VH-VL binders against 7-cyano-7-deazaguanine synthase (queC). Designs and how they scored, part 38

Target 1, 227 residues: 7-cyano-7-deazaguanine synthase (queC), of Persephonella marina (c0qst3)
Amino acid sequence: MKQSSSIIILVSGGMDSAALLWLAKKEFDKVYAVSFDYGQKHRVELDFAKKLTEEAGVEEHFIAEVPHLKGIKGSALTDRSVEIPSEEYPEGPPVTTVPMRNLNFLSIAASFADIYEIENIGIGVHSVDSPYPDCRAEFVSAAEAAINASSVMVAKKKNRITVYTPFLGMTKTDVLRIGLELGVPYEKTYSCYRGTIPPCGECATCRQRIEAFRSVGLEDPWFKKER
Key: E = the ipSAE of ESMFold2; O = the ipSAE of ESMFold2 at other seeds; V2 = 0.75 times the mean of E and O plus 0.25 times the DockQ between their complexes.

## First folded at step 14 (VH-VL; framework fv_anetumab)

Design b5 (from x_d with heavy chain S103T; at its last look DockQ between E and O 0.55; V2 from the best seeds 0.00; counts 0 for: pae O 8.4 > 2)
Fold by ESMFold2 at other seeds, look of step 14:
Structure b5 (fold): chain C 227 residues (1-227), chain A 122 residues (1-122), chain B 111 residues (1-111)
Amino acid sequence: as target 1 above (227 residues)
Amino acid sequence: QVELVQSGAEVKKPGESLKISCKGSGYKFTNYWIGWVRQAPGKGLEWMGIIYPDDSDTRYSPSFQGQVTISADKSISTAYLQWSSLKASDTAMYYCARHRGYTWETEAFDIWGQGTLVTVSS
Amino acid sequence: DIALTQPASVSGSPGQSITISCTGTSSDVGTYDWVSWYQQHPGKAPKLMIYEVSKRPSGVSNRFSGSKSGNTASLTISGLQAEDEADYYCSSYTSISTHVVFGGGTKLTVL
């Protein structure tokens, strides 16, 4: 039996996952998606993720609930008593860090990969200097090793699962250029950690997005000067 | 089967308090926003407000802010609409409804309760 | 409170197509693709017919379609049938005071 070219990608509704989704649609025969509800204040991102996967035409879009992450205190993304700052703290991981988030997510995605016999798991991490430990190349390499050691499909079919990270070593701007060339509908993406509509424009991820668009000579569709 | 079941009709006098209920079943109640919609006799639909039962995040139409209280008890999958002092102009049909997605801004009400008729007369 | 403008009534004969308009502003219909349409028969709760401008929920007839141009959304009913006689409401998110608004409603009469 031949193994088809398939991928399951982590889709958050943001710029990077949208670029990954459009790239995957060009590079793989079957594209699946998974998104996670971990109690984030910006739950609206899940609705944007659904809109993106519908437009891209994925095989299936799974929504996985991760309730144990909802109980983690001290993250601005999940703890209502912690404010989402306009600025990052100057030392250590940002207050928006959810501990072990991508490790949880990749392990769940790997379960779907085993069930559906998918050989690739895509995640939109970029830049070696990521402020989040679970967005770095060292983490990806370790997670891939653990996934391959655990996979029934790998053991049975004598293949490997690849954690597909096409944006490693790139800046936010580099990823944006790729997405623009691919035709990503950036007006249908959402990045704000505060979960407001329109996006707040002042949290770290809003500022990074605005800066990326400006660096390529465009205005962010959400923050056009005249709108 | 996904459904919303509302409490029965109410006949009240001006100045009295009232709390009506909306019980959800057949789905995970805490995963969806529940809204309240008013329809005065012979009139159209009015969005009153909405609540996310998991954390009680509550939003009101400007017309209803401070006029009613929306609340939920997630342990019994029930949302509430409450008045501290009813007026004759509160006579209307009141619907609860669930949004189809995780957020109320980008989605629509896909499941509606049967309605609770509230009559306020002297 | 912002309001979406609908015609008070429309009518059509069985088998015809009719269109109901819903006009807002750049703060709602003009900017966001989150217009929904509801059908309400007398004495009944509303029923969702269209969401996100043009998408149909499972179980809604393909005779119902939606579109948007500028600040105006439209609900089109093709192959008009007697059971389509009802009140129809549009709704949209508005960034003004961050809430949802309904249109005033349109009574559809099937002749």
Scores: ipSAE 0.013, ipTM 0.649, lowest interface PAE 8.4, mean pLDDT 86
Fold by ESMFold2, look of step 14:
Structure b5 (fold): chain C 227 residues (1-227), chain A 122 residues (1-122), chain B 111 residues (1-111)
Amino acid sequence: as target 1 above (227 residues)
Amino acid sequence: QVELVQSGAEVKKPGESLKISCKGSGYKFTNYWIGWVRQAPGKGLEWMGIIYPDDSDTRYSPSFQGQVTISADKSISTAYLQWSSLKASDTAMYYCARHRGYTWETEAFDIWGQGTLVTVSS
Amino acid sequence: DIALTQPASVSGSPGQSITISCTGTSSDVGTYDWVSWYQQHPGKAPKLMIYEVSKRPSGVSNRFSGSKSGNTASLTISGLQAEDEADYYCSSYTSISTHVVFGGGTKLTVL
């Protein structure tokens, strides 16, 4: 016999969160999802997230608004006066940095976990390929500690909330291989930061996705050229 | 009750300006794209364009680019369609409609306004 | 710009099944699964009948079904009834100029 287990995962509609969703459906009894509308130019990702969670069959999919992040200037993801770069020049945080994004997201997910008594929060971060501070193991450890110190559920039930990060230490290619084995429908995922349909193929996330598929001998379903 | 209520019928002369309205209620107006659809008398439906009221992100059909202005005032949950100079060929029924979700490309129009008849004649 | 082609009219007798076609290209119907169908009675606003090729919104009879094959989407109405007499429009997103297009419409007559 095994004990019932539940998780709430952050689903963006992208490759990494889709792989996490399919992995979570395999590893946990009950899977919840949360997605965030923070004014991102690529809001179309929320529609892809909804379709993925419907196909996976999650218990419930929450859409949380983060209006504070909508008003932040200087990020290419939320400020329409700032171009989404075709290239990234790594010197300091990238122009696509949204300040404290994952800290905001984890705290909101933790609120759902606390009220619904969910003991696991999943996030698809992998630190090898990410320039963002809030995608690193150091950040995850600190956030988990803060969540457990803040949780009414933990205080009452003497349990623990675990931030589940199975992809830390992996490359995007490693995560793609896992998702392919799990049967993730990558044609139903969306990665483009520009929010275009079809995806632009030019932004850093599109390029990384295309290269990841090539590295495993496949074409990205969005950019497949064969008939 | 989710609904879109449009302004009343208009009778105008060529060269006059006009701004018609579409007020949404019963849902969070800023979370959904609002589109405009034209139907000339006895003719089919024509997609004119769309707006996301929260940030006024606006997209136009090539056939209507530069001919109309789509706008919104999110403080009063209202979208607008505007002409600076009406032509007789602008005589048509104009519908506003809401997309089902956050995305206009992948989601159909699930809620339609009652229509605004615009008649342009000398 | 890019038009979706529908027959101008279709007719059928009560109780029969009829199918309305909507033919596009690889830039719209052929590539994307976002085809929708609308019913419009005279003097009324359009009503959504089918979205995402084959899905029915709440309150739409299961007599209405949708499908696609290649560049052609189809709306099928089974058990035809008098109230089905209306104009029917398909629509789809198109990557050419990044907009939505409607078909020209099909007048369904119930004999």
Scores: ipSAE 0.041, ipTM 0.658, lowest interface PAE 6.8, mean pLDDT 86
ESMFold2 (binder alone), look of step 14: mean pLDDT 91; pTM 0.939

Design b6 (from x_d with light chain T98K; at its last look DockQ between E and O 0.78; V2 from the best seeds 0.00; counts 0 for: pae O 4.4 > 2)
Fold by ESMFold2 at other seeds, look of step 14:
Structure b6 (fold): chain C 227 residues (1-227), chain A 122 residues (1-122), chain B 111 residues (1-111)
Amino acid sequence: as target 1 above (227 residues)
Amino acid sequence: QVELVQSGAEVKKPGESLKISCKGSGYKFTNYWIGWVRQAPGKGLEWMGIIYPDDSDTRYSPSFQGQVTISADKSISTAYLQWSSLKASDTAMYYCARHRGYSWETEAFDIWGQGTLVTVSS
Amino acid sequence: DIALTQPASVSGSPGQSITISCTGTSSDVGTYDWVSWYQQHPGKAPKLMIYEVSKRPSGVSNRFSGSKSGNTASLTISGLQAEDEADYYCSSYTSISKHVVFGGGTKLTVL
């Protein structure tokens, strides 16, 4: 028995968004998805996102282009002259920071929510171990306020749009544990920022993923040698 | 509606240069990888390489690395295959093809050009 | 050798089912579920028949099916028809040198 409510989920093809997608399929009656092509080097993640949303059975999966982010220099994720590092994240924002990425994404997702009258926007942020400023509670609260102030649907229907962040305050290991219980097919998720097949195993996101699986007594499906 | 149209047949001599074209229409050209496939007379298909036209990210088969240049001009929705010095062994049919996925590794070529016959003799 | 191995030819009578094999290694067919199959009639460009091992594009008959076991992918054509006479190629990504490879091709003859 599901709630009679709708949500649009930001799906990247990674572990956190997959866990959110499976959780949303249990918690909401209608689940929509949106993924973003912003010129990331690891565009293969979009193919993984598409496979995940097909398996989950979403109502519709939108691919939104963000062309102005494709032209921005200085990020390792979008600028081919900037290397993807193999070291752990420094204290400050990493070279993989795309300026205001989640602000752009939430505003676009909110446009879909306004048009399709969707009351919830889901994003898989977890702030405990994230180096990115747009994955923090302060950002989410401000973005939600701006979305509600801007929404015609909210004004017309006197409803509130909720930015659904069930993993805020959790670690990556906590999120993985939830996803495993939900039956997320982690062999069909992709985390590598280098966009290689197989995943590089060396970038910060690959190492964090491997560590998360190890901490729950499992091996990462990508790095099992007996596949 | 979606199609790839290749340039016409070429007859060349060894040592000459050549650039053949593949024009995409009916879709957003910059959003898809375009690959090149060779087929020598009476032989099978050989993957030569692939390009993402938006940023010119290009990958080659080891067998063709340094043998050809793959390029694109996104302003006219056109990909190119180019030789600086043709050999008789370059005589073949050359196809361009569109990849259906966001990456070139994970899925297949769904749209093919009609082919360009290149003949190199004498 | 990086090429995928296919039989050089297969034959069948109208109405029969036939299977074409495509054997690779753990670096390609064995690991990745991205095997595709192409049909090529003489003098024509290839046509995609199967992708992701077993999926059919829109407009491809359900007489064509694909499967995989270990390092071997298979294309099965049921209810064989005269127009199925063509060359068939499998293809897969390989982690060896990170590129795409084709099989050597199989000539299907309808008797």
Scores: ipSAE 0.362, ipTM 0.770, lowest interface PAE 4.4, mean pLDDT 88
Fold by ESMFold2, look of step 14:
Structure b6 (fold): chain C 227 residues (1-227), chain A 122 residues (1-122), chain B 111 residues (1-111)
Amino acid sequence: as target 1 above (227 residues)
Amino acid sequence: QVELVQSGAEVKKPGESLKISCKGSGYKFTNYWIGWVRQAPGKGLEWMGIIYPDDSDTRYSPSFQGQVTISADKSISTAYLQWSSLKASDTAMYYCARHRGYSWETEAFDIWGQGTLVTVSS
Amino acid sequence: DIALTQPASVSGSPGQSITISCTGTSSDVGTYDWVSWYQQHPGKAPKLMIYEVSKRPSGVSNRFSGSKSGNTASLTISGLQAEDEADYYCSSYTSISKHVVFGGGTKLTVL
């Protein structure tokens, strides 16, 4: 008897992870989710992640704490003395870089995958030239290799762990179109790095989101003009 | 058992300082916002402000900004509400309450302290 | 202070259904799904009855339900019982001053 296909999705509450979550619900028999509390200024994203996973109907939604990242100085996302930029990202790692964020996240998700015998770990990276080093294809490939080398499930010859990156090589607009077709409730997603309600509309992630909606002839649900 | 236990009733004179406390138990205190709510005798509830004890991130209602100080000591799982100079109009019941969301905007107060009656007279 | 508008009082007989309204604006109730309702008996701390407009915490009777239409949230209590006699407050985040506001409160009298 053949086992059902399972995935654990890294869910941030943002557009890309929401699109991935809805895609995974169509593609896999069992969908788990994990979100991370690492002391980010925008902790409100976790409230949105909870709403998304509840609506999608995941098997379980884990909230993992990463306390060592809470005290790290120098990142605009975790250090209150460093401001969130209003400008587009410059070339190279921006001040919003949290050191090795996705390496920490993937390794924790891999622990869940190993224990629950989940064959797939989903992450919503979609830009080959992302300004964040841990959102690039080179990183994903290396992380997958390390995970498989470390896995008890793989050592027992039960299965291989795949880091599922269906959006790699796509634009933000491409991912948005996929999510719209899948029925993602974008009004229940949150992208702002400043953590404000309503979203600030000024940080790089807010600007990227607004532009993606405009590129498909829509307005961002958070920033729609009233009649 | 999750609970918030507040310090006892206070009787004060105008101009005196006061600091009242709210101790959380039965849960990880640093993971939740703790808010303060005022209720004057015979009146409704007023949101005063809220604090995230882990890093002391504090937000105030415009009506209370600069009028009180909200603080926390995470080492003893305790939040505080403090006045530097009490007025007779500060006579009220003061509740602390735990917020169920990761952010203070998004959900509701699920656990309430028993209240601390502050009486300021003479 | 920015506040949500509730009727000062409502009344009903045992077994009836009643609805308490909470009217705000597009800056609070109209836009955000973070409306909550609290019940307060005399001399007691408030108790959370409804959160996120319509969700009921564990231990709250299913006679209590919540909804929202436009800028107005509603708490409905079916099958009124004497113990339901209390003050009821709605609450919501408002983006105007970026804080939480309570409604003025509604005294429910069970006749």
Scores: ipSAE 0.417, ipTM 0.795, lowest interface PAE 4.0, mean pLDDT 88
ESMFold2 (binder alone), look of step 14: mean pLDDT 92; pTM 0.949

## First folded at step 15 (VH-VL; framework fv_anetumab)

Design d1 (from b1 with heavy chain N31Y E105Q; at its last look DockQ between E and O 0.62; V2 from the best seeds 0.00; counts 0 for: pae O 5.0 > 2)
Fold by ESMFold2 at other seeds, look of step 15:
Structure d1 (fold): chain C 227 residues (1-227), chain A 122 residues (1-122), chain B 111 residues (1-111)
Amino acid sequence: as target 1 above (227 residues)
Amino acid sequence: QVELVQSGAEVKKPGESLKISCKGSGYKFTYYWIGWVRQAPGKGLEWMGIIYPDDSDTRYSPSFQGQVTISADKSISTAYLQWSSLKASDTAMYYCARHRGYSWQTEPFDYWGQGTLVTVSS
Amino acid sequence: DIALTQPASVSGSPGQSITISCTGTSSDVGYYDWVSWYQQHPGKAPKLMIYEVSKRPSGVSNRFSGSKSGNTASLTISGLQAEDEADYYCQSYDSSLSGVVFGGGTKLTVL
């Protein structure tokens, strides 16, 4: 751990951000968190994010409203007239795409970092096989450059803000193994895009989560018999 | 100081319509789910349904679906419970209550209105 | 409508401890850790006493505690006092109904 380092991390309440949170608590002196209310159907994830940050013991957990994303129509994540895909629907382009989501999120997190003089911004992106352009190395590099060019703290302090992406180039299973070794309480994480309780088990993120647990020889805590 | 203030007691006849209100203050009204709970005389609490005032996302207990209308006017921080045709069996105390967090599934009702007594008799 | 099962009444003497049970199913109390308890004095609105099985809101006496085992949650009141005489309701989320469920209520009498 560094003697005087701080980070603000993006926490969604899901598996990847939970692993990032536990890793950050080990690696940094002060850990802040930010979560986003962008009108998502799965708003319950914010309650899970709060429970995770409370257990991890962060310095502060900010909830940021994102008006632009909140007003978007046509995305299954924010428009209640558009159904979340299941395995019973025809194959097609994902309707769960929220335009430029991580660009919006990093920009807002950077504002917090600038004001609170936080040197690192953490995001749990992984795998070069992601279908989302805003989860790739070239995006992260461009965002970091823009943040540093815009930051008053960087200009004043003559330092840099680092976008911390420890899982870049890893698979979902790799990230899960790291989180298990760190002691992440996965029963307190939430992934379902439909926002149902229990999780639906049918949407893309539920299936990805279930398969990740199976790949390490475990059952997803949400779907265990004995829970 | 979070407060939920409900409209006053009502005495009605069967077949009449009624709309009762619940005004929230001391917090951001559009950030929290508001639920309605019925308590018939001498009986327990029954969940009727819930609304998210920001977008009017509304969920009903199966027992009350189609029996009442839950609505909100976020410009005046007020939720409503409405009957188009009252029955004598609608005689009860009606409470509004706020959920503690972003979810009505995982979080309790942390603040309750004082109740509105509705009496329906011929 | 589905209700969680509570005893109709319970009684105790001042200074003693009492426990009120709340039994549900594997689709509510048996699965989720989101059990809440409410106190209701005559003529008054319910008041939240316990949430998430065992957590107390600010301002609630530490004489009130909660626990859960299997499909049954419990509210324990220690050091019983006259003002504890009230009706008590448990509450959970039930996935089979996709909705909130309350217990039938328990009248606590302080003798």
Scores: ipSAE 0.284, ipTM 0.730, lowest interface PAE 5.0, mean pLDDT 87
Fold by ESMFold2, look of step 15:
Structure d1 (fold): chain C 227 residues (1-227), chain A 122 residues (1-122), chain B 111 residues (1-111)
Amino acid sequence: as target 1 above (227 residues)
Amino acid sequence: QVELVQSGAEVKKPGESLKISCKGSGYKFTYYWIGWVRQAPGKGLEWMGIIYPDDSDTRYSPSFQGQVTISADKSISTAYLQWSSLKASDTAMYYCARHRGYSWQTEPFDYWGQGTLVTVSS
Amino acid sequence: DIALTQPASVSGSPGQSITISCTGTSSDVGYYDWVSWYQQHPGKAPKLMIYEVSKRPSGVSNRFSGSKSGNTASLTISGLQAEDEADYYCQSYDSSLSGVVFGGGTKLTVL
């Protein structure tokens, strides 16, 4: 059942945000999208995000520029780019690290929600496989409270803003299964941190993506003989 | 609005060096890839390579690797194509062009410079 | 070096529809939906007419359309006009070359 409301969702062009986009198109009357340009090495993901939102038919797709994060190098980065990822390490872009990434992005998305009077903000976080604090229910609840406390729309209209997190409590494999059922065109999603075409197949994010498809008995569309 | 203005025509002899320019205006120069395309007289378009001016990430066509240098000066919104030693076969029209999106692989050239005619003859 | 094959020339009369083909391989046109078409009048820079196989940039006439089947992309010009007389180039990304590739060009003559 579609809600009689609107949502703005964070779209990176990756697998999880694509699944969220397709789910939101089924669940909400009006779907907006926002993507972030923070100087990531794989800026091509934004082109994929744009193609996904065009195919899904969103009301509008905003690109939020965050240039001050370009070149910021957090101490959380390590030389494990040639190893499988640890659940306890940041999953951010290798050139630019954004500690508290989801807090930064949610606050920016909330300003769009406030301006355009959008009642829902969607983010594709999942927590079963992730130790990251900003993927947990406690964070989501706190962020939602802060957004509602600071929203001019809420103060004026006496309504609420909901942070929509349908994938909380799910694994990456669970999210992939949902996206497959929804008909997400995974050949139009992009995950590679190197920004190559085709994806490199070697970096941690490419390997995680390949393993996720294998875990459901499929091949990654980027690495099939044909697509 | 968006505009790419190239340096003027050049007449050179074999062995001479040359650097031609392409100045972008009406947009954020450091946000877009700039490519160079050659067109020999009466011939088709040939991709030479591209540069991302913000960090000078540069890629060359295999046919032009080592034959030319692509560079940029982001402080003056200008890309360059340079030869250390011209050959008569370098006689051609040279275009700079901007890629439409955030990458050069998935997006076309949406704006083109007017071209720089380079003539190399004995 | 040219990797995409186009006919050298095509002709048509005013008001007709004509089609220009662009044949590549499974490493470019046959794999990616990133085919573009450019129009070039004599002495002028190329102009983008079609991108992503079939999309038109703002200001390009609806008479220009694009399609793709297998390894072949097509540009169709309906209601042919004298000013459509120009050279037309297709373009794709080719993963085997890790680069942009153009077709050899097609000279369109309006009779």
Scores: ipSAE 0.298, ipTM 0.727, lowest interface PAE 5.0, mean pLDDT 85
ESMFold2 (binder alone), look of step 15: mean pLDDT 92; pTM 0.939

